# VH-VL binders against UPF0738 protein ABC2521, part 15

Target 1, 124 residues: UPF0738 protein ABC2521, of Shouchella clausii (q5wf04)
Amino acid sequence: MKQYKVSAIEVDEEASTVELEEEIDAQLAARLKPGKRVLVDSDQYAFIYILEDEEAFYAIRFEKNVWPALNEAHKLKTSYYVKLNEHTRLALVDMEEELVFLLENIRGNGNYGEAFEQAVNDAF
Key: E = the ipSAE of ESMFold2; O = the ipSAE of OpenDDE; V2 = 0.75 times the mean of E and O plus 0.25 times the DockQ between their complexes.

## First folded at step 7 (VH-VL; framework fv_rocatinlimab)

Design m5 (from k11 with heavy chain L60F, light chain G93D; at its last look DockQ between E and O 0.03; V2 from the best seeds 0.00; counts 0 for: pae E 3.2 > 2, placed apart)
Fold by ESMFold2, look of step 7:
Structure m5 (fold): chain C 124 residues (1-124), chain A 124 residues (1-124), chain B 107 residues (1-107)
Amino acid sequence: as target 1 above (124 residues)
Amino acid sequence: QITLKESGPTLVKPKQTLTLTCTFSGFSLSTSGLGVGWIRQPPGKALEWLAVIYWYDSKFYSPSLKSRLTITKDTSKNQVVLTMTNMDPVDTATYYCATHRFAYDSGPLYFDYWGQGTLVTVSS
Amino acid sequence: EIVLTQSPGTLSLSPGERATLSCRASQSVTSSYLAWYQQKPGQAPRLLIYDASSRATGIPDRFSGSGSGTDFTLTISRLEPEDFAVYYCQQYDKSWTFGGGTKVEIK
């Protein structure tokens, strides 16, 4: 699955803009759709929002370096948009709802990994 | 041909930990978009999902049971393992494993291939 | 959070009759992410219908699904002896929840 790391999240009162380390070309950007799911990579300490086209899944990776900004957007309950390139933004539909469910699912008894749970508790 | 088979003890004592193994063939959890879930059914009652695990180390647990469940995988052996702590007579049920997948463009899916199930009785 | 309520709890019919099974969701199910399963006595569930109306591979065309939003229906146009079983609906929009089941039994 092709992965796109988040470089920054610009948090505003009602909307947050997710910026990527690399741009997505216009052809792919035009066909991408929100997958409406957030997964976790507990080994690499990342949250993953799924994007898709008609043929494949793609990942938007929120690694620990952006978790402070992600928590800020989470506390404000903003909408999320990813800047795919200079001219294309895509709504990350259901991002907050999925993140809330996942954060609640992670807390507790270390069944996502104790080190990972601790890192999530420290950040969120 | 996709097959799944549950294995583990058929009788456990209260407060013990149950360990069940799902051994499968005809697919690999290293393939993106694929997962395995666990579902149980108390005798004469409805189905209840317990946990899912996907091709990344991504997982979700039933919110009401998450403190008692751990799901892991061994992709090289085509196995998924579920542990459930603090067993109680109300946990007496047939336990199934089943395939789960994300479909491109359609998002998350149903459980399409099921094992035959294994009855676990919790004695008192 | 989405609760599925199936009705009736038991449907007593004869072979050859039409069966109509209802599944109501406590909130709208996006894109009709609703499945139906059949479970015969002593067997694992079998997928019949996905996405509210699409038949799974190998399912005879006497099974059909319909509905959207909060109201979904499974129809068996002409019951065969092998169709007497319990039927469950399941949503996969927000997590995974199952309905309580409808038993279709011989009258």
Scores: ipSAE 0.409, ipTM 0.795, lowest interface PAE 3.2, mean pLDDT 88
Fold by OpenDDE, look of step 7:
Structure m5 (fold): chain C 124 residues (1-124), chain A 124 residues (1-124), chain B 107 residues (1-107)
Amino acid sequence: as target 1 above (124 residues)
Amino acid sequence: QITLKESGPTLVKPKQTLTLTCTFSGFSLSTSGLGVGWIRQPPGKALEWLAVIYWYDSKFYSPSLKSRLTITKDTSKNQVVLTMTNMDPVDTATYYCATHRFAYDSGPLYFDYWGQGTLVTVSS
Amino acid sequence: EIVLTQSPGTLSLSPGERATLSCRASQSVTSSYLAWYQQKPGQAPRLLIYDASSRATGIPDRFSGSGSGTDFTLTISRLEPEDFAVYYCQQYDKSWTFGGGTKVEIK
């Protein structure tokens, strides 16, 4: 699964814009749609939003370095949009709902590992 | 308890269209993170993935069989339907439906609960 | 498309012996995307291992999965009579593909 790291999150009161370290080519960007699911990589300390086209799934990685910004967006309950490239933005549908669920599920849950749980508790 | 059951014709003539229905219980396709897939197995041979449909109605098909396959769901009836056109004796196989879970700690990678399967024979 | 090759095709062993099954991928596979299934005669497949090394619910600890990259292994530490079956590995990249299977039969 191709993964794209988040470089920054621009937080506004109503909407947050997710910036990627790598631009996605125009052809792929035009096909991408939200997968409406957030996963957890507890080993690498990341939240992962799933994107998809007709062929495959893709991942947007929110690693620890952007968790402060992510928390700010979370506190404001913003909508989320990812900038795929200069000309294409995509709504991360259900991002906030999924994040809320995960945060609740992680807290007090030893299945993710103590270190990861602590990191999440510190950040959010 | 999760259960799945395949139903449909057990004998199909060449060039006809196969329609199989998966009726399930113990879960709902309105629930986030759940999908249902179809996998077939010719007698004495290996497994082959055919298609998958998710709670948000995203669909994926085997690349080699995509032009012949259609997968749909009826959430209210707890049913998923697979159609396969232009059947050939080579398509003789046991057809399984299975749950496809989109876990928070892992992607849509495996099939965890399976129906008993239904043998479909293609013969003139 | 990633092709999974399982070996050996057939493994003849006695109860109590150790079984080692190999699954080789034509390309590197993310470990999280590798699963193992067990299929007994006349039954549907059953999920054994996911994420290369995690046991599914209800799976005995005599089953273990390991590996990374292109080489993955399913190990049955001590074969029980009910373990004689066909085992399939499965991966996801851009599609879901299965290996050809390894039949574990009684010697």
Scores: ipSAE 0.518, ipTM 0.851, lowest interface PAE 1.3, mean pLDDT 94
ESMFold2 (binder alone), look of step 7: mean pLDDT 88; pTM 0.891

Design m6 (from k11 with heavy chain D57N D105K, light chain T30E; at its last look DockQ between E and O 0.12; V2 from the best seeds 0.00; counts 0 for: pae O 9.8 > 2, placed apart)
Fold by ESMFold2, look of step 7:
Structure m6 (fold): chain C 124 residues (1-124), chain A 124 residues (1-124), chain B 107 residues (1-107)
Amino acid sequence: as target 1 above (124 residues)
Amino acid sequence: QITLKESGPTLVKPKQTLTLTCTFSGFSLSTSGLGVGWIRQPPGKALEWLAVIYWYNSKLYSPSLKSRLTITKDTSKNQVVLTMTNMDPVDTATYYCATHRFAYKSGPLYFDYWGQGTLVTVSS
Amino acid sequence: EIVLTQSPGTLSLSPGERATLSCRASQSVESSYLAWYQQKPGQAPRLLIYDASSRATGIPDRFSGSGSGTDFTLTISRLEPEDFAVYYCQQYGKSWTFGGGTKVEIK
């Protein structure tokens, strides 16, 4: 699965814009749809939003370095849009709902490991 | 439809490292919404989960055993491998691999398809 | 960690009788994320029930699950000869744990 790291999140009162380290070419960007799922990579300290086209899954990675901005967006309960390239934005449908579920599931859950749980509790 | 099969040594000496392979068919770990996990059952005792690996490379480990466990996958071979270090007679058990899903909305699930299991005996 | 306690440890019944198996959790199981498995001697477990009350594909309607919170029940309305086995509950709410099992044996 191809993964795209988030470089920054510009948080506004109603909407947050997610910026990527790499631009996604226009042909792929036109095909991508929101997967409506947020997953956890506890080994690499990341939340992962799934994107998909008809053939494959792709990942938008929210690593620990952007968690402060992600928490700001979470506290304001903004909508989320990812800037795929200069011309294309995509709504990250259900991002906040999925994040709320995961943050609660991680609390007190030994399956994720103590270090990861502590890092999440410190940031959120 | 979906099938899984465990392979590896049936007899291991104390302090050795156990390596088990789960070979599966009927789904692709790279593109499905499935994980593959390992569960063990000591003779006459309850089931105990060990580790899970998901299609997006995230891994979860039983907290009490994490320091002894490593789970990896080889998607081209449809295989998942479990390594468990420092084996002891108390680790004698039947080891199963099984499918594990997150729900579409990123929730934890149960183990739905199981291999037949392989008995591993730890004895001098 | 949520501890699951199954009772009775052994249930001795005849074919045609109703079996009622209990699984009690040490704390509430989130969203009733509880499964039941059947295991026959020398075989892998088979999923019967998930989410407390949903039957897995291909499971006969004589198997039913119920309960919420800390108390869950598996019922086999009329035992068939092939139903004599060990049954395990498993919760998958906050983490993953299994009960100790209930053996259903022929009287």
Scores: ipSAE 0.190, ipTM 0.710, lowest interface PAE 5.3, mean pLDDT 88
Fold by OpenDDE, look of step 7:
Structure m6 (fold): chain C 124 residues (1-124), chain A 124 residues (1-124), chain B 107 residues (1-107)
Amino acid sequence: as target 1 above (124 residues)
Amino acid sequence: QITLKESGPTLVKPKQTLTLTCTFSGFSLSTSGLGVGWIRQPPGKALEWLAVIYWYNSKLYSPSLKSRLTITKDTSKNQVVLTMTNMDPVDTATYYCATHRFAYKSGPLYFDYWGQGTLVTVSS
Amino acid sequence: EIVLTQSPGTLSLSPGERATLSCRASQSVESSYLAWYQQKPGQAPRLLIYDASSRATGIPDRFSGSGSGTDFTLTISRLEPEDFAVYYCQQYGKSWTFGGGTKVEIK
């Protein structure tokens, strides 16, 4: 699975724009759809939004360095959009709902690892 | 061909910790898109999902049982281990490990390959 | 948590008849996150349908899935003797939850 790391999140009052370290080519960008799922990488300290096309899944990685920005978006309950390239943006459908769900599961739960839990608690 | 097999104790005393191991073949958790989950089924009752672990260290737990569950993987051994603490007679069930076939195309969150299951009885 | 309610609890039919099983979700479920399983006594569940309407590999075309939103249906057009079993619906959009199951038994 190809993973794209988030470089920055531009937080607006109603909508946040997620920027990637790597641009996605136009052909792929045109096929991508939101997977409406967020996973947790507790070992690498990341939230992962799943994208998909007709043949594969892809990952948008929100690593610890962008958690402060992610938290700002979370606090505002914004919609999320990822800038796939200069010409294509994609709505990260259910990003906020999934994030809330995960945060609830992580808090007070040491099963994700004490260090990860603490990091999440510190950030969110 | 994908195969999974559950192993562990079939009898557990109340308050003890259950440790189950899923040994699989035909795939590797080093392969992107793959995950292994645990599902249990009390005798004559419905199925209940417990946890899942993915190739890139993503872990998800049942919200109702998360405080008692820990899932880990050993990719080199093709094994996934589930621990469940503070066992109670109500936890008596057949425990299954399962995975999915089409990790890239059809989504990572359904189970089309199952182990035969192992009946775990919790009794004094 | 999304709760799936299956109905009826038991469906008594004869071979050759049409079976219609219902799965209702407590909230809207994306079609791509709805699956159906078949389970026979002493066996692990077998995936029948995924993405609400896609048949898993090796599943006969007499099995079909349909629905969207909160209402989903599994249909067995013509029951074969081997089709008498318990059927579960499952959603995997948020967490994983299963319905209570519908037992299809011989009338």
Scores: ipSAE 0.007, ipTM 0.595, lowest interface PAE 9.8, mean pLDDT 90
ESMFold2 (binder alone), look of step 7: mean pLDDT 89; pTM 0.896

## First folded at step 9 (VH-VL; framework fv_rocatinlimab)

Design p1 (from m2 with heavy chain V52E; at its last look DockQ between E and O 0.70; V2 from the best seeds 0.00; counts 0 for: pae E 4.7 > 2)
Fold by OpenDDE, look of step 9:
Structure p1 (fold): chain C 124 residues (1-124), chain A 124 residues (1-124), chain B 107 residues (1-107)
Amino acid sequence: as target 1 above (124 residues)
Amino acid sequence: QITLKESGPTLVKPKQTLTLTCTFSGFSLSTSGLGVGWIRQPPGKALEWLAEIYWYDSKLYSPSLKSRLTITKDTSKNQVVLTMTNMDPVDTATYYCATHRFAYDSGPLYFDYWGQGTLVTVSS
Amino acid sequence: EIVLTQSPGTLSLSPGERATLSCRASQSVDSSYLAWYQQKPGQAPRLLIYDASSRATGIPDRFSGSGSGTDFTLTISRLEPEDFAVYYCQQYDKSWTFGGGTKVEIK
């Protein structure tokens, strides 16, 4: 599965823009849809938003380096958009809702691993 | 052909920890878009989802039971393990493991393949 | 958490009759995440309907799902003897939840 790391999150009051380390080509960008799912990579300390087209899944990786910005967006309960390239912006549908659930599921649990839980608790 | 099979003790004493293993074939958790979950059903009662694990070791737990549950996977063995601590007679149930596949043209989250289930009785 | 309430709890019908099962959600549910299962005694549940209205592989066309929002329905147009079982609806909204089930029993 192709994965794209988040380089930065531009947080605005109502909407946050997710920047990627790598641009997605126009053809793929035009096909991508929000998967409306956020997964947890507790081994690599990442939240993963799933994108999809007709053929495959793709991952938007929110690694620890962007968690502070992600938390700012979270605190503001913003909507999320990913800048796939200069011409394509895609809504990360249900990103906030998914994140909220995951944070609640992680906190006080310990079943994700103490180190990961602590990292999440520190960041969010 | 996708198959799942639950294994583990069928009798557990109160306060003990239940460890169940789901061994599956026909798919791999290294494949994106697949997940394995545990669902239990007390005799004559409804189904209750317990936990889910995806690729990237992403985990979800029932909010009400998360403190007692741990789900792990061994991709190389095609196994998913569920542990449940502090078992009580009320936890007597048939425990199922099931898998769901993400489909591009359908709802992504439903359990399309189930194990036959294993009855776990909690009794002193 | 979204709660699914199924009704009736028990539905007594004869072979050949039409069965209508209700699943009501406490909140709006995306139809893409609404499924129906059939469970016979001593067996694991079997997926019947997904995406609220799509039949799973191998499911006869006498089974149909419909609905949106908070109200979903499973219909068995003409009950066969093998259709007498318990039926569960299920949704996903951050977590998995099942309805309480409807038992379709022979009159």
Scores: ipSAE 0.023, ipTM 0.682, lowest interface PAE 4.5, mean pLDDT 92
Fold by ESMFold2, look of step 9:
Structure p1 (fold): chain C 124 residues (1-124), chain A 124 residues (1-124), chain B 107 residues (1-107)
Amino acid sequence: as target 1 above (124 residues)
Amino acid sequence: QITLKESGPTLVKPKQTLTLTCTFSGFSLSTSGLGVGWIRQPPGKALEWLAEIYWYDSKLYSPSLKSRLTITKDTSKNQVVLTMTNMDPVDTATYYCATHRFAYDSGPLYFDYWGQGTLVTVSS
Amino acid sequence: EIVLTQSPGTLSLSPGERATLSCRASQSVDSSYLAWYQQKPGQAPRLLIYDASSRATGIPDRFSGSGSGTDFTLTISRLEPEDFAVYYCQQYDKSWTFGGGTKVEIK
């Protein structure tokens, strides 16, 4: 699965814009659709929003370095958009709903790993 | 061909921890878009999803049971392990493991290949 | 949580008859996220229909699915002896939930 790391999140009152470390070329950007799913990589401390086209999955990775901004967007319950390149912005449909579900699912008896759960509790 | 097989104790006492292993063949959890889920069915009752684990160790648990469940994998052995703590007679059920696939245009999906199931009885 | 209510609970029919099974959701489900399973006694469930209307590999064309929103239907156009079983719907739009089942039995 091709992975795109988030470099920054610009949080506004109603919408947050996710910036990537590398831009996505126009042909791929035009085909991408929101996968409407957030997953967790507990080994590498990341939340992953799935994007897809007709043939493959792609990952938008929110690693620990952006969790402070992600928490700000979460507290404000903003919508999320990823800037794929200078001309294309894609809505990350269901991002906040999925994140809320995951944060609740992670809390508990350490079944995602105690260190990971602690890191999430510290950040969110 | 894809096959899955559940193994573990068939009788447990109240408050004990149940450990079930799903051993599978015909696919690898290292392959993108694949996961294994656990589903149970009390005798004569409907199916209930418990937990799932994906190809990069992403996990999800039933919200009502999350504090009692832990799912892990061993990709070198083609195994997924479910533990469930504090067993109670109400947890008597047939436990299935099944494959869970993402489709590139639909996101998280249905369970297409199922093990034969193992009945676990919790004594009164 | 999306609750799926299946009706009827039991459907008593003869071979050759048409069976119509209903699955109603407590809130709207994208039709792309609804599946149907068949389960015979002592066996694991078998996937019949995914995405509301697509047949799984190896499923005969007498099985068809339809519906959207809150109302979904599984139709078996001509019941064969092997079709007498319990049928479950399942949604995967928001988490995973199953319906309570419809038993299709011989009249």
Scores: ipSAE 0.272, ipTM 0.753, lowest interface PAE 4.7, mean pLDDT 87
ESMFold2 (binder alone), look of step 9: mean pLDDT 87; pTM 0.867

Design p2 (from m2 with heavy chain L60M, light chain D93R; at its last look DockQ between E and O 0.74; V2 from the best seeds 0.00; counts 0 for: pae E 7.9 > 2)
Fold by ESMFold2, look of step 9:
Structure p2 (fold): chain C 124 residues (1-124), chain A 124 residues (1-124), chain B 107 residues (1-107)
Amino acid sequence: as target 1 above (124 residues)
Amino acid sequence: QITLKESGPTLVKPKQTLTLTCTFSGFSLSTSGLGVGWIRQPPGKALEWLAVIYWYDSKMYSPSLKSRLTITKDTSKNQVVLTMTNMDPVDTATYYCATHRFAYDSGPLYFDYWGQGTLVTVSS
Amino acid sequence: EIVLTQSPGTLSLSPGERATLSCRASQSVDSSYLAWYQQKPGQAPRLLIYDASSRATGIPDRFSGSGSGTDFTLTISRLEPEDFAVYYCQQYRKSWTFGGGTKVEIK
């Protein structure tokens, strides 16, 4: 599965724009749809939003370096958009709702590993 | 073809920790876009989801049970392991492992291939 | 949490009759992320329908699903002897929850 790391999140009052380290070419960007799911990578300290096209899944990775900005967007309950390239933005549908569920699932749950749980509690 | 099989103790005492292993074949947890989940069914009652694990050690736990559950994987052995702490007679159930399917337009979805299940009785 | 309420609890019918099973959600199930399973005693559940209306591979045409939002229906157009079982609905929009089941039994 192809993964795209988040380089930054520009947080505004109502909407947050997610920027990627790698630009996605126009053909792929035109096919991508929001998968409406957020997963956890506890070993690499990341939240993962799923994107898809008609053939495959793709991942947008929110690693620890962007968690401060992610928490800011979370506290403001903004909508989320990912900038796929200079001309294309895609709504990350249900991103906040999925993140809320995951944060509640992790909180007080030592089964994720104490280090991961502590990192989440420190950031969120 | 995809197959799954549960193994572990069939009788545990209250307050003990249950460890169940799901051994599967016909897919790779590291590359397939499939997850493996655990679902239980108390005698005469409905199904209840417990935990799911994906590639990159991504995990989700049932909110009501999250403090008691740990799910781990060993992709080289095609195994997923569930541990559940502090067992109680109300936890008596048939425990199933099942594939958690991704669909291109929907993301992580439903459980399509199931193991035969293993009955675990919690009795003093 | 999205609660699924199935009705009726038990449906007593004869072979050849039409069965209609209801699943109602406490909140809208976005994108119709709803599945139906069949379970016979002592056996694992079997996936019948996913995404509210799509039949799983190998499921006969007599099984059909419909509905959206909060109201979903499983229809068995003409009951066969092997169809007498318990049926569960399951939503997968927000975590995973199952309905309480509808038992379809021989009259």
Scores: ipSAE 0.014, ipTM 0.648, lowest interface PAE 7.9, mean pLDDT 86
Fold by OpenDDE, look of step 9:
Structure p2 (fold): chain C 124 residues (1-124), chain A 124 residues (1-124), chain B 107 residues (1-107)
Amino acid sequence: as target 1 above (124 residues)
Amino acid sequence: QITLKESGPTLVKPKQTLTLTCTFSGFSLSTSGLGVGWIRQPPGKALEWLAVIYWYDSKMYSPSLKSRLTITKDTSKNQVVLTMTNMDPVDTATYYCATHRFAYDSGPLYFDYWGQGTLVTVSS
Amino acid sequence: EIVLTQSPGTLSLSPGERATLSCRASQSVDSSYLAWYQQKPGQAPRLLIYDASSRATGIPDRFSGSGSGTDFTLTISRLEPEDFAVYYCQQYRKSWTFGGGTKVEIK
């Protein structure tokens, strides 16, 4: 599964823009849709938003380096958009709702790993 | 032809730990978009979701039971294991493992294939 | 958490009749996160409907799902003998929660 790392999150009061380390080509960007799910990579300390097209799934990785910005967005309960390239912006539908659920599920739950739990608790 | 089968003890004493194994075929947890969850059902009662694990290292647990639950996977063996600590007679139920799959432009997290279930009785 | 309340608890009908089952959510649920299951005695649940209105593979067209927001409905247009079972609704928007079930029994 192709994964794209988040380089930065531009947090605005109502909407946050997710920037990627690499741009996605126009053809793929035009096909991508939100998967409306966020997964957890407890080994690599990442939240992963799933994107999809008709052929495959893709991952937007929110690693620890962007957690402070993510938390800022979370606190403001913003909507989320990912900048796929200069011409394409995609709404990360249900990002906030999914994140809230995961944070609640992680907190106080050592089953994710103590270190990961602590990292999440420190960041959020 | 997706199949799942639950295995483990059918009788557990109070305060003991239940370990159930879900062995499946027809799919692999190395495949993107696949998850396996556990659902239980006390006799004559409704269904209750317990936990889920995905192709990625992502786990989710029932908020009310997360402190007692651990879910793991062995992709090479096509197995998912659920442990539940501090069992109580109230935990007597038929335990099911089931799959859910991400699909393009569809709801990904329903349970589409189920094992036959295994009745676990907690009694001294 | 999202609580699903199903009604009625028991529905007594005869073969050939129309069955209407209700599932009410404690808060709004996107239609894409609502499913229905059928369970017969001694069997595992079987997926009937997903995304509120999409029939699972192999499900007869006499089964249909509808609804939005907090109110969802499973309809069996003409009950067949094999349709007498317990039906559960389920949401997967936040966690996974099931309704209490509706038993469709033969009158």
Scores: ipSAE 0.017, ipTM 0.649, lowest interface PAE 5.9, mean pLDDT 90
ESMFold2 (binder alone), look of step 9: mean pLDDT 88; pTM 0.889

